# VH-VL binders against q9yfq1, part 20

Target 1, 117 residues: q9yfq1
Amino acid sequence: MLPVNPRDLEKMMRRLGIKVEQLSADEARIVLGSGETMVFRSPTVIVMRAKGQPPMVYLVGDYTVEKPREETAAEITEEDVALVAEQAGVSMEEARKALEESGGDIAEAILRLKGEE
Key: E = the ipSAE of ESMFold2; O = the ipSAE of OpenDDE; V2 = 0.75 times the mean of E and O plus 0.25 times the DockQ between their complexes.

## First folded at step 23 (VH-VL; framework fv_teclistamab)

Design z5 (at its last look DockQ between E and O 0.36; V2 from the best seeds 0.00; counts 0 for: pae E 2.6 > 2)
Fold by OpenDDE, look of step 23:
Structure z5 (fold): chain C 117 residues (1-117), chain A 123 residues (1-123), chain B 108 residues (1-108)
Amino acid sequence: as target 1 above (117 residues)
Amino acid sequence: QLQLQESGPGLVKPSETLSLTCTVSGGSISSSSYYWGWIRQPPGKGLEWIGSIYDSGSTYYNPSLKSRVTISVDTSKNQFSLKLSSVTAADTAVYYCARHERKYGWYKAFDIWGQGTLVTVSS
Amino acid sequence: SYVLTQPPSVSVAPGQTARITCGGDEIGDEYVHWYQQPPGQAPVVVVYDDSDRPSGIPERFSGSNSGNTATLTISRVEAGDEAVYYCQVWDDYSRHYVFGGGTKLTVL
């Protein structure tokens, strides 16, 4: 469907009133409605434009599909709780709650606790 | 309604930097479709596009002026600015700020203009 | 660099039709915009995207674009139409807005 020679493609499309631009990209990502992401590495990007029409963009290259990052609820360990409690100067219970609210992010938990002071 | 207004010194010395600001009123400078541009017109001469900026900071410059031109946007003040360095008498002109749309990959006409401000380069 | 060529001046009597041309290589493939600039005023777009008119612009103003020539047509010319008219395109190759040299329309 696509000529191998970009020049030939351009010439052909121009006859049809379509402007063609070829671009090089390091990466292209398409987030699908399913939550998956198509990832193109070093694709050729072909942009086709015609008067009064939305542009058409072709990504030419191999791609992988990435699944949505399952938010693994970071297991809050007792060590994490203790660390947050110590750093923030709060009780273990308060530290645990902050960690739970922060999805297990120690730094964020500490910031939350310190911001409440 | 959206309005644009140029402001800055009307006199600049040779080799100095011309600095102008365009204040946008009646609407936000942040838009998914619009670019904010500068156009100048020497006395008795035609129009010359200087450059345009998107609210993201993406800029396009006239190739003949690119080395001397900097356009920036300040969304907090709803303004965008022009700096033109190393000015000469040839840079004497009325400077306009204006808005233009990008739609479907096409750059559209400048649909809203400021009134323009004369900048004279003189010793 | 992409160049747009306009006649420096056009003269017409009131009630007549003025035609202002804008020449450019394959200009028909580009959207052409036209500006009216009265003396001492900022330009105002009178025709955009070859043939569309902004709100408030009289139907007397029309545009066409094909091949290597775009044309602004002003029918039933009035004294108030006296101005300099500029054509404009975006050149994708140089990523540059290009203006014509302007055409002074004189109403006799």
Scores: ipSAE 0.300, ipTM 0.743, lowest interface PAE 2.2, mean pLDDT 92
Fold by ESMFold2, look of step 23:
Structure z5 (fold): chain C 117 residues (1-117), chain A 123 residues (1-123), chain B 108 residues (1-108)
Amino acid sequence: as target 1 above (117 residues)
Amino acid sequence: QLQLQESGPGLVKPSETLSLTCTVSGGSISSSSYYWGWIRQPPGKGLEWIGSIYDSGSTYYNPSLKSRVTISVDTSKNQFSLKLSSVTAADTAVYYCARHERKYGWYKAFDIWGQGTLVTVSS
Amino acid sequence: SYVLTQPPSVSVAPGQTARITCGGDEIGDEYVHWYQQPPGQAPVVVVYDDSDRPSGIPERFSGSNSGNTATLTISRVEAGDEAVYYCQVWDDYSRHYVFGGGTKLTVL
């Protein structure tokens, strides 16, 4: 059972060799693999450390999820469109559409056009 | 390669403010996760940490000196500074600037030190 | 305030092993750093994180830390090792760096 007194809690953790640090942050952000971001406003941050162990960080607080504001696609140039059209044997319009659908990736756009045959 | 050099007046009158600057060369004060500290040593005595600063401007001070200490950073000049107010003869010491790092939440050693500068508090 | 206690002096003959202790309550739960300060010079870290050596420090310098005692060991001591040696930790309770009082190593 943990004591209510913060001073006693810190002394107890010290006797166990566990270092506890509490931080007040204005904001914390976790960028997820999806591109979404968890945004914590004014979270409590608790860091726990002991020798020979990875540190652990706890974020305590409410959060919202932000979608990416905009996806920055690779710039699609007329040179890129011409290259795709030439390599895939398609019109400039078809090449442009494939590049747009492929996020500007020339190799993917070419493969996509070849797969449609 | 990286070097630290203290500069400032070697003589300060009692009750005035001691002011020192540390110039960082061979690297940038703002381009890494390194932290910048001040340590002093009275003649014939041991080492005492005064405080440290991070490039964001966040500071940590020795609790026994906190009320009299200000550490600041000027990233455009690649410098950080110490001000110690209301000095007395007890503040006579060699003052060192030094670098350290925080990794995995642990405060690492001071791995690079300046040469030190003696500041004497005397009328 | 956390206190680190070092013997004021240690004397060894050349070629022998010097051991410099740093005492502190449960110091084994802290990472201990050791600095060499030759006369008239700035300190130089010789061991950090209990037992690691910076680049350029001879393997003759080693460290250990357990329980209430950390130890700096210097094997095959040379006259050039004469210096004051300081141990140091970060104290999470008082939230500051703490140095020991220093140990003067004399090579007789």
Scores: ipSAE 0.278, ipTM 0.680, lowest interface PAE 2.6, mean pLDDT 87
ESMFold2 (binder alone), look of step 23: mean pLDDT 90; pTM 0.918

Design z6 (at its last fold request DockQ between E and O 0.47; V2 from the best seeds 0.00; counts 0 for: pae E 3.1 > 2)
Fold by ESMFold2, look of step 23:
Structure z6 (fold): chain C 117 residues (1-117), chain A 123 residues (1-123), chain B 108 residues (1-108)
Amino acid sequence: as target 1 above (117 residues)
Amino acid sequence: QLQLQESGPGLVKPSETLSLTCTVSGGSISSSSYYWGWIRQPPGKGLEWIGSIYDSGSTYYNPSLKSRVTISVDTSKNQFSLKLSSVTAADTAVYYCARHERKYGWYRAFDIWGQGTLVTVSS
Amino acid sequence: SYVLTQPPSVSVAPGQTARITCGGDDIGDEYVHWYQQPPGQAPVVVVYDDSDRPSGIPERFSGSNSGNTATLTISRVEAGDEAVYYCQVWDDYGKHYVFGGGTKLTVL
């Protein structure tokens, strides 16, 4: 596979009525359906446009993959479990279950264990 | 119902800076889909695009004017503005603000225009 | 710089068809927009993307664009159609909007 020179591509596409634009980009990110993210550093970004068609974007460059990120997931520590167990008067195992069900929210976990909803 | 209204001084002295504001009403200037532009028309002559701005502050200017033009946006006031420095009698014109959309990498038509404001550079 | 060329004037009798041309090199590869400017008023778009009409513009206004010429057609011309008409494109390589010089439509 030969690397694509943007200027040579532009000339070829222009003869077909296709407009080619190279963008200045520091980074490009593609968030996949799996939750992984492809991260391109300083990629070559080429936009191709023709009447009646959606624009096409070509990213050229190396990328890394970042693992899925889950917002608002709280890390449950053994200190949190001990606190819930002490305050609710339950076993560590029961406290851990309640914290997991509460997304790491200590106050909510205690309330669930005491049945105060 | 979205409307644009130009405001600013109608008379500017030569060598000074022309300053205009466009107020957006009936809608928000903050949008990923729209650019906000300035167009002028000298009396009895055609239309000349001055420049456009996106709500992030990214600008595009007419190359023939860009050394003298600054366009800015204030999303909290729902306004964008034009400054044209070092004016001469040649800058006398009706100044319009207008909206246009960018889709599929194409700049779309100016679909909403202000009423225009005459700015005279004199004396 | 990209240049759009329009005839300076067109005269038609009421009820007839006016055709206003906009010439440019390979203008058929561009989306062309048309604006009506009645005397003393702001421009309003009457045709965009070569041939589309905004809501509220009568179907008497139509457009075409091929090769080196775009055309605004106004059928069954009425006295209220008297205005200056501008064509316009985005020049992607020059990074600016380009307007034609305008065509004054006179209804006799």
Scores: ipSAE 0.294, ipTM 0.687, lowest interface PAE 2.6, mean pLDDT 87
Fold by OpenDDE, fold request of step 25:
Structure z6 (fold): chain C 117 residues (1-117), chain A 123 residues (1-123), chain B 108 residues (1-108)
Amino acid sequence: as target 1 above (117 residues)
Amino acid sequence: QLQLQESGPGLVKPSETLSLTCTVSGGSISSSSYYWGWIRQPPGKGLEWIGSIYDSGSTYYNPSLKSRVTISVDTSKNQFSLKLSSVTAADTAVYYCARHERKYGWYRAFDIWGQGTLVTVSS
Amino acid sequence: SYVLTQPPSVSVAPGQTARITCGGDDIGDEYVHWYQQPPGQAPVVVVYDDSDRPSGIPERFSGSNSGNTATLTISRVEAGDEAVYYCQVWDDYGKHYVFGGGTKLTVL
């Protein structure tokens, strides 16, 4: 637990050879390995630095967790596949695969197939 | 190996703007760790940090010079520049460009220096 | 503003040990860097982060930093060590680099 009094915190940390900086932030975001994002609104940021060591950063404040935006996979139509196939000069199967990989984006799929992306 | 070289006019008139460029060779100016700085030294006097810039454009200036100093980066040319406005005789100095790192929140030493260029402000 | 204080000059005989001090309030809490500047040349870092030494710098050069004083120690001083030495820190409060006034090391 961090001391409530910033001055006391600084003093305590100095005894440990740690330099403390307190900063104000409008927002802080932490993208978690799960894909979720922790969002802090107006947190206090405490940076603790010790010589020769990676710094430690504390975000002090309430936070919300946002789920990853599910990319709505656009429905790939046969017409889309045909268009990509025609434009890129590839088979329908190749075109379909490219569209799937491009999330249904026709332009991106074509570029991918042409080696431009 | 990385090398820095200052260039610009060696003579500037009072009230004009001193402009220098530092050319970085042997490596890219774009780095996640390094800042690019200017230091000057009046004849027979000590070193004075002018300012530093990160490739993102973030700048730090000496408070005593902040109002007159502009440092910029041109990544396409692998250069960074110094502008010092409203110069006086007091701005006569050898000007060095140099590189320093920031690691773990610590600003570190200038590890690579140019050879320096003398800029004289005429009376 | 944060100020670093160095003696203006230090004199030592060849083979002896030179100690150059750099004074600053709570300087021990900061990283101190040291530069050697021979006459007419650009500065070269000889000690950084209090006590680390760049490659190519002789082990005769060492640094320490605690309390209010950082010290550059040059053992077995040679004629070639004659130069002006500067200490430097980053002032977090002022957000700027600060140099000491420099110390002229004379080898007698």
Scores: ipSAE 0.680, ipTM 0.865, lowest interface PAE 0.7, mean pLDDT 93
ESMFold2 (binder alone), look of step 23: mean pLDDT 90; pTM 0.930
OpenDDE, look of step 23: ipSAE 0.460; ipTM 0.774
ESMFold2, fold request of step 25: ipSAE 0.216, 0.191, 0.279; ipTM 0.669, 0.660, 0.685
ESMFold2 (binder alone), fold request of step 25: mean pLDDT 90, 90, 90; pTM 0.931, 0.931, 0.931
OpenDDE, fold request of step 25: ipSAE 0.640, 0.671; ipTM 0.835, 0.855

## First folded at step 24 (VH-VL; framework fv_teclistamab)

Design aa1 (at its last look DockQ between E and O 0.45; V2 from the best seeds 0.00; counts 0 for: pae E 3.1 > 2)
Fold by OpenDDE, look of step 24:
Structure aa1 (fold): chain C 117 residues (1-117), chain A 123 residues (1-123), chain B 108 residues (1-108)
Amino acid sequence: as target 1 above (117 residues)
Amino acid sequence: QLQLQESGPGLVKPSETLSLTCTVSGGSISSSSYYWGWIRQPPGKGLEWIGSIYHSGSTYYNPSLKSRVTISVDTSKNQFSLKLSSVTAADTAVYYCARHERRYGWYKAFDIWGQGTLVTVSS
Amino acid sequence: SYVLTQPPSVSVAPGQTARITCGGDDIGDEYVHWYQQPPGQAPVVVVYDDSDRPSGIPERFSGSNSGNTATLTISRVEAGDEAVYYCQVWDDYGKHYVFGGGTKLTVL
């Protein structure tokens, strides 16, 4: 039932009080509640606007789903804890906690501890 | 209460650049809902929109003036400015700064205006 | 370019109703805003989004918009209503604000 001619489609939608705009995008990303991300490459974007209504956006194209980056829990070594403790001037227990919260990232752990000062 | 006030020279020579500043008081220019615009009115004539700017720096210009117009924003000073290059006598007008909202892609009315400032282009 | 057409002038006697029209292609699909500009003053919104009225604007001011014509209606016109009135829309295709030519309202 949809006219093949884009102009006819636009005209039809206009009769319904809907403005249609077609845009080209290099990429579109939708972060889902599951943590996954839908990635569209070079999609066609169709924006439909009606008076007094929020716009409706359609993405037309193939998409891939990217899984959330699994944070590999870096093994926290005693040496790492000692290093963070020394650099941040805190106890070994505090350093360990900061490293655990930072996923084993030494630099981030130090920054967290210094920011609490 | 939010207020807008235009400032700048009232006289500009032909071929020079007209420069105006709008100072926003009683509120922040960094509001998420509002754009800041310039409108002019030649003596005895109608209103013409020049352009608008968002606090992020995004601009929209009147196509008829786009090549000569530059609008900028200074969030630290709570100001936005207009530059119009290569002026002629046709650019003589009262220049207004004003605010307008954008919601759901719809550009709304200019709800707050400055008092306007006359800029005369003359040799 | 999108064009808004207003009559250059409208005259009305005190206490009567003034109607100022704004013509544009499919203007009914756009939000129309109306400004009042007294002599020597900045414009003030009197009607926005076709028919909404800002706080402080008398109920005598109303607006409508359908088809190719928007209308500003001023009932029980007073001497103080004498001004130039402008209609305005945002042109989505041209990505710019468009003003009508203005209508001078004279109170007889």
Scores: ipSAE 0.329, ipTM 0.745, lowest interface PAE 1.7, mean pLDDT 92
Fold by ESMFold2, look of step 24:
Structure aa1 (fold): chain C 117 residues (1-117), chain A 123 residues (1-123), chain B 108 residues (1-108)
Amino acid sequence: as target 1 above (117 residues)
Amino acid sequence: QLQLQESGPGLVKPSETLSLTCTVSGGSISSSSYYWGWIRQPPGKGLEWIGSIYHSGSTYYNPSLKSRVTISVDTSKNQFSLKLSSVTAADTAVYYCARHERRYGWYKAFDIWGQGTLVTVSS
Amino acid sequence: SYVLTQPPSVSVAPGQTARITCGGDDIGDEYVHWYQQPPGQAPVVVVYDDSDRPSGIPERFSGSNSGNTATLTISRVEAGDEAVYYCQVWDDYGKHYVFGGGTKLTVL
């Protein structure tokens, strides 16, 4: 068996009426039905088209999966952060973090901070 | 009702640069679906595609003209433009701007055309 | 470069059927579009994607495309159909739009 050169493969695709295009892409994202997202950084993107058929897109490369992240924090204002910091006796940064972890619930954030040893 | 209108000088001297503007009205040039093209027709002759631009600034040129052609877009003015350098008498033509779509990777028909503007290259 | 070949002219009596051909190697693998250009006017799409009509184009305009030939068919030709007709494809290998040379339809 002789090696198949790239020109012979290109001719076969063309003879089948299949058009091939490589796209320039910095990122590709596939949002799944689960809510997860596949994220490709600088993938090789190849589009194959034939008349009368939907195009096929090939993404080649490593990807990461971003899980859905529900918004767990209500809007957190600087006033809220200051209140938590004052009542719990902590820094603004510590108060903000506690509020974020408590979903914007001021009472829960204060209790969480006061429960630390 | 989307409309295209060409504007620019109707007379250009040989070796100079032909410059035209197409104004889009009744719709936005910033559509994700459409490309904005220039097509010319020498008197008594057929149609020749010059090039197209996407609203992001990405351009596609006729390889036979590419070295002399610049197409640009100004989304804030809803306009795109053509510059054709080093013109000769062979560049005398009616110049049209036109819209076309790309769907599923296919470049589609020019579905909306301007009225055209004659540009004559003469000393 | 990919070439589309059209007859230079077609003459048809009013009420009859005009057929305008567009020849190209494997043109059946491409979507063919047809433009009507009345004298002194801009082209207008009358058929796209081989056989589809834009809104407002009467059903007497139809198209077909297979093998090496696409055809624009105009049934019950009227005097107002007198124009030059262009076929057009995108040449994916040459990366440009290709127009046929045009067919002048004369209504006798």
Scores: ipSAE 0.259, ipTM 0.683, lowest interface PAE 3.1, mean pLDDT 88
ESMFold2 (binder alone), look of step 24: mean pLDDT 94; pTM 0.953

Design aa2 (at its last look DockQ between E and O 0.48; V2 from the best seeds 0.00; counts 0 for: pae E 3.8 > 2)
Fold by ESMFold2, look of step 24:
Structure aa2 (fold): chain C 117 residues (1-117), chain A 123 residues (1-123), chain B 108 residues (1-108)
Amino acid sequence: as target 1 above (117 residues)
Amino acid sequence: QLQLQESGPGLVKPSETLSLTCTVSGGSISSSSYYWGWIRQPPGKGLEWIGSIYDSGSTYYNPSLKSRVTISVDTSKNQFSLKLSSVTAADTAVYYCARHERRYGWYKAFDIWGQGTLVTVSS
Amino acid sequence: SYVLTQPPSVSVAPGQTARITCGGDDIGDEYVYWYQQPPGQAPVVVVYDDSDRPSGIPERFSGSNSGNTATLTISRVEAGDEAVYYCQVWDDYGKHYVFGGGTKLTVL
C-alpha cells in the first residue's frame, strides 16, 4: 500500500534503497543521432539511484530543437576553386586550401595567395 | 599534485571566533565536481565533519554546529575559510581542510587532506 | 541520527589477517569509505565505494559491505599498518557525513 503519511513514504523509499534528488539546472541538452539537439530551458531534472544500478535521469519540460550547424557559410564549388587557381596562378589544390582557410571568400583567397590582404 | 594547507591562529580565547583559511595549490578550487570541507579532531578523539562548500558558495553544514559555522570561498585567491563563533574549550581540536566530490548523486570520500592545524581554546 | 559502530581496538600478529568491522543499520545500502590515520598524521583513504582501492594502496587492503556490516580486511599485516582506522558514510537522510568512532589496530 501507498502510505498517506509523507514520513512513512520517505521511510519506505529509504528502505527500498532508492535515493531521489532534484538537480538545479539552467539548461539541458540532448544531442540526437540525427545531429539535432534538444534544448531544455530551466527543466525539472530528477535523478533516481539505487546502489549497484545505473542512475535514472528524468528530464521534464518544454524544449526546442537546434539543427546541426550548416556546412560552411559559403559552399565552395569546383568553379570557385578553378577561378581562384586561375586568378592567383596556383594549382587547384592550393586554391582549394586557400578558399577553405578564407571561409569560401574568393577575393580573400586570391589576395592571400598573391601576398596581399 | 593538488595540496591543501591550513593557516590561522593556534590560540583562540573563549567566546571569540575561530578563523582558519585553507590554501589550495597545484590545482584550482574552481571545479565542476568537488566540495571543499572542514573536519576537526579533538585530541585523542575521532573525526567530526564541520561543513563543506562548493566553488559557487553553496554550503552544507553539520547540523550540530550549523548555528555557529560559516564557510566561505575566495576563488580569486584559491582559498576557502572557516569561521566558528562563540568557541569554548570543547572546540579545541586539530582542524583539517579536505576535498570531496559528488558523483552520480553520491557524496564520495575525502580524498585529499591538509596536514592539520591545532587550535587551542584557552583563557 | 545515523550511527556507525566500530570496535575500539583490534590486535593482530604480523603476517596475519586483520578484520575491522563497521556496524550500521542497513549500511549495505550505502557506499562505505575507510581511512587509515597513523599517529600524528592526517587520514588517508584506503578503500572507497565499499571495496575499491585508490591508486598506491596495496592489494592487501580490501573491503566488503552487506546487510548491517562493512568490513575492512588487511591481509599479511605489517608493523607499518598500525594506525587508527575509520569507516565513513554520507547519511543522505540526515544530510551529513558520519564517521565511525575509530578502531586502533595494534600489530603485536
Scores: ipSAE 0.167, ipTM 0.645, lowest interface PAE 3.8, mean pLDDT 86
Fold by OpenDDE, look of step 24:
Structure aa2 (fold): chain C 117 residues (1-117), chain A 123 residues (1-123), chain B 108 residues (1-108)
Amino acid sequence: as target 1 above (117 residues)
Amino acid sequence: QLQLQESGPGLVKPSETLSLTCTVSGGSISSSSYYWGWIRQPPGKGLEWIGSIYDSGSTYYNPSLKSRVTISVDTSKNQFSLKLSSVTAADTAVYYCARHERRYGWYKAFDIWGQGTLVTVSS
Amino acid sequence: SYVLTQPPSVSVAPGQTARITCGGDDIGDEYVYWYQQPPGQAPVVVVYDDSDRPSGIPERFSGSNSGNTATLTISRVEAGDEAVYYCQVWDDYGKHYVFGGGTKLTVL
């Protein structure tokens, strides 16, 4: 934070036609293009607004970076494929494809196959 | 085309609760950009904002009326309502429901209005 | 509380230009909206975001906003322009909508 009191800052920014609002948040998350997520705990949020411009938001505080959840490719077993094939009324090949697309989730695979009907 | 229409009793007794409903037609009340508000106008006087609600249930009220005002939304009926408690003759007015947008943190104009309904507070 | 000040009335002859002012502290930093309210009707936005005009509103209607004064200008005034006009802002400090007292425009 700037070594100025909030009132002085507000006054200064007002002279520039900028509205400043300070908010308290419990948590802030930024999902990065890399798939990582920046997580701020109890950050100070500063919103600056000016007419005709999109707002600028500053997050002030420590943050951690969470890695993307490694989708553990659930090992698709032949038993799983057979189950999906039977439940969805499709071929083993179609069932396998649906399971692969669903990351090994049997329920999701069945729903996908039934939705295509 | 989106339309708003007020409904409710045109007569309310002093100390009772004024209750109005706004029905939205031609579009959904659920929107990420729009708020739904109430404005009133006493006979021969100016406009006064009462309050607004977002579909999530977040409300903003005029500070002068906050203690007496409750605004709610019913998404299933595509309606939002106004309750004003402990009414007096000073609450006699034409009541309008209206829509306004919020963009980039700015609260915008009321761009769509109902036709308004007169509510008279009288014994 | 934030207050918007309008003249109670303005009179103009047909074909002339009407100017309606709206005074407020640092109103130039706020978006100003103007409403036209004919007798017995609901208000209609005629200017938004200081100077933008909604679809369907004649080019005769224009707005400006700077310093402590916003102005609605109606050029080539017609009889049909006779109405009460309100300015309006959102007060960020008070967290509420504020309307001016309204200006009755009379076409002579």
Scores: ipSAE 0.519, ipTM 0.780, lowest interface PAE 1.2, mean pLDDT 92
ESMFold2 (binder alone), look of step 24: mean pLDDT 90; pTM 0.918

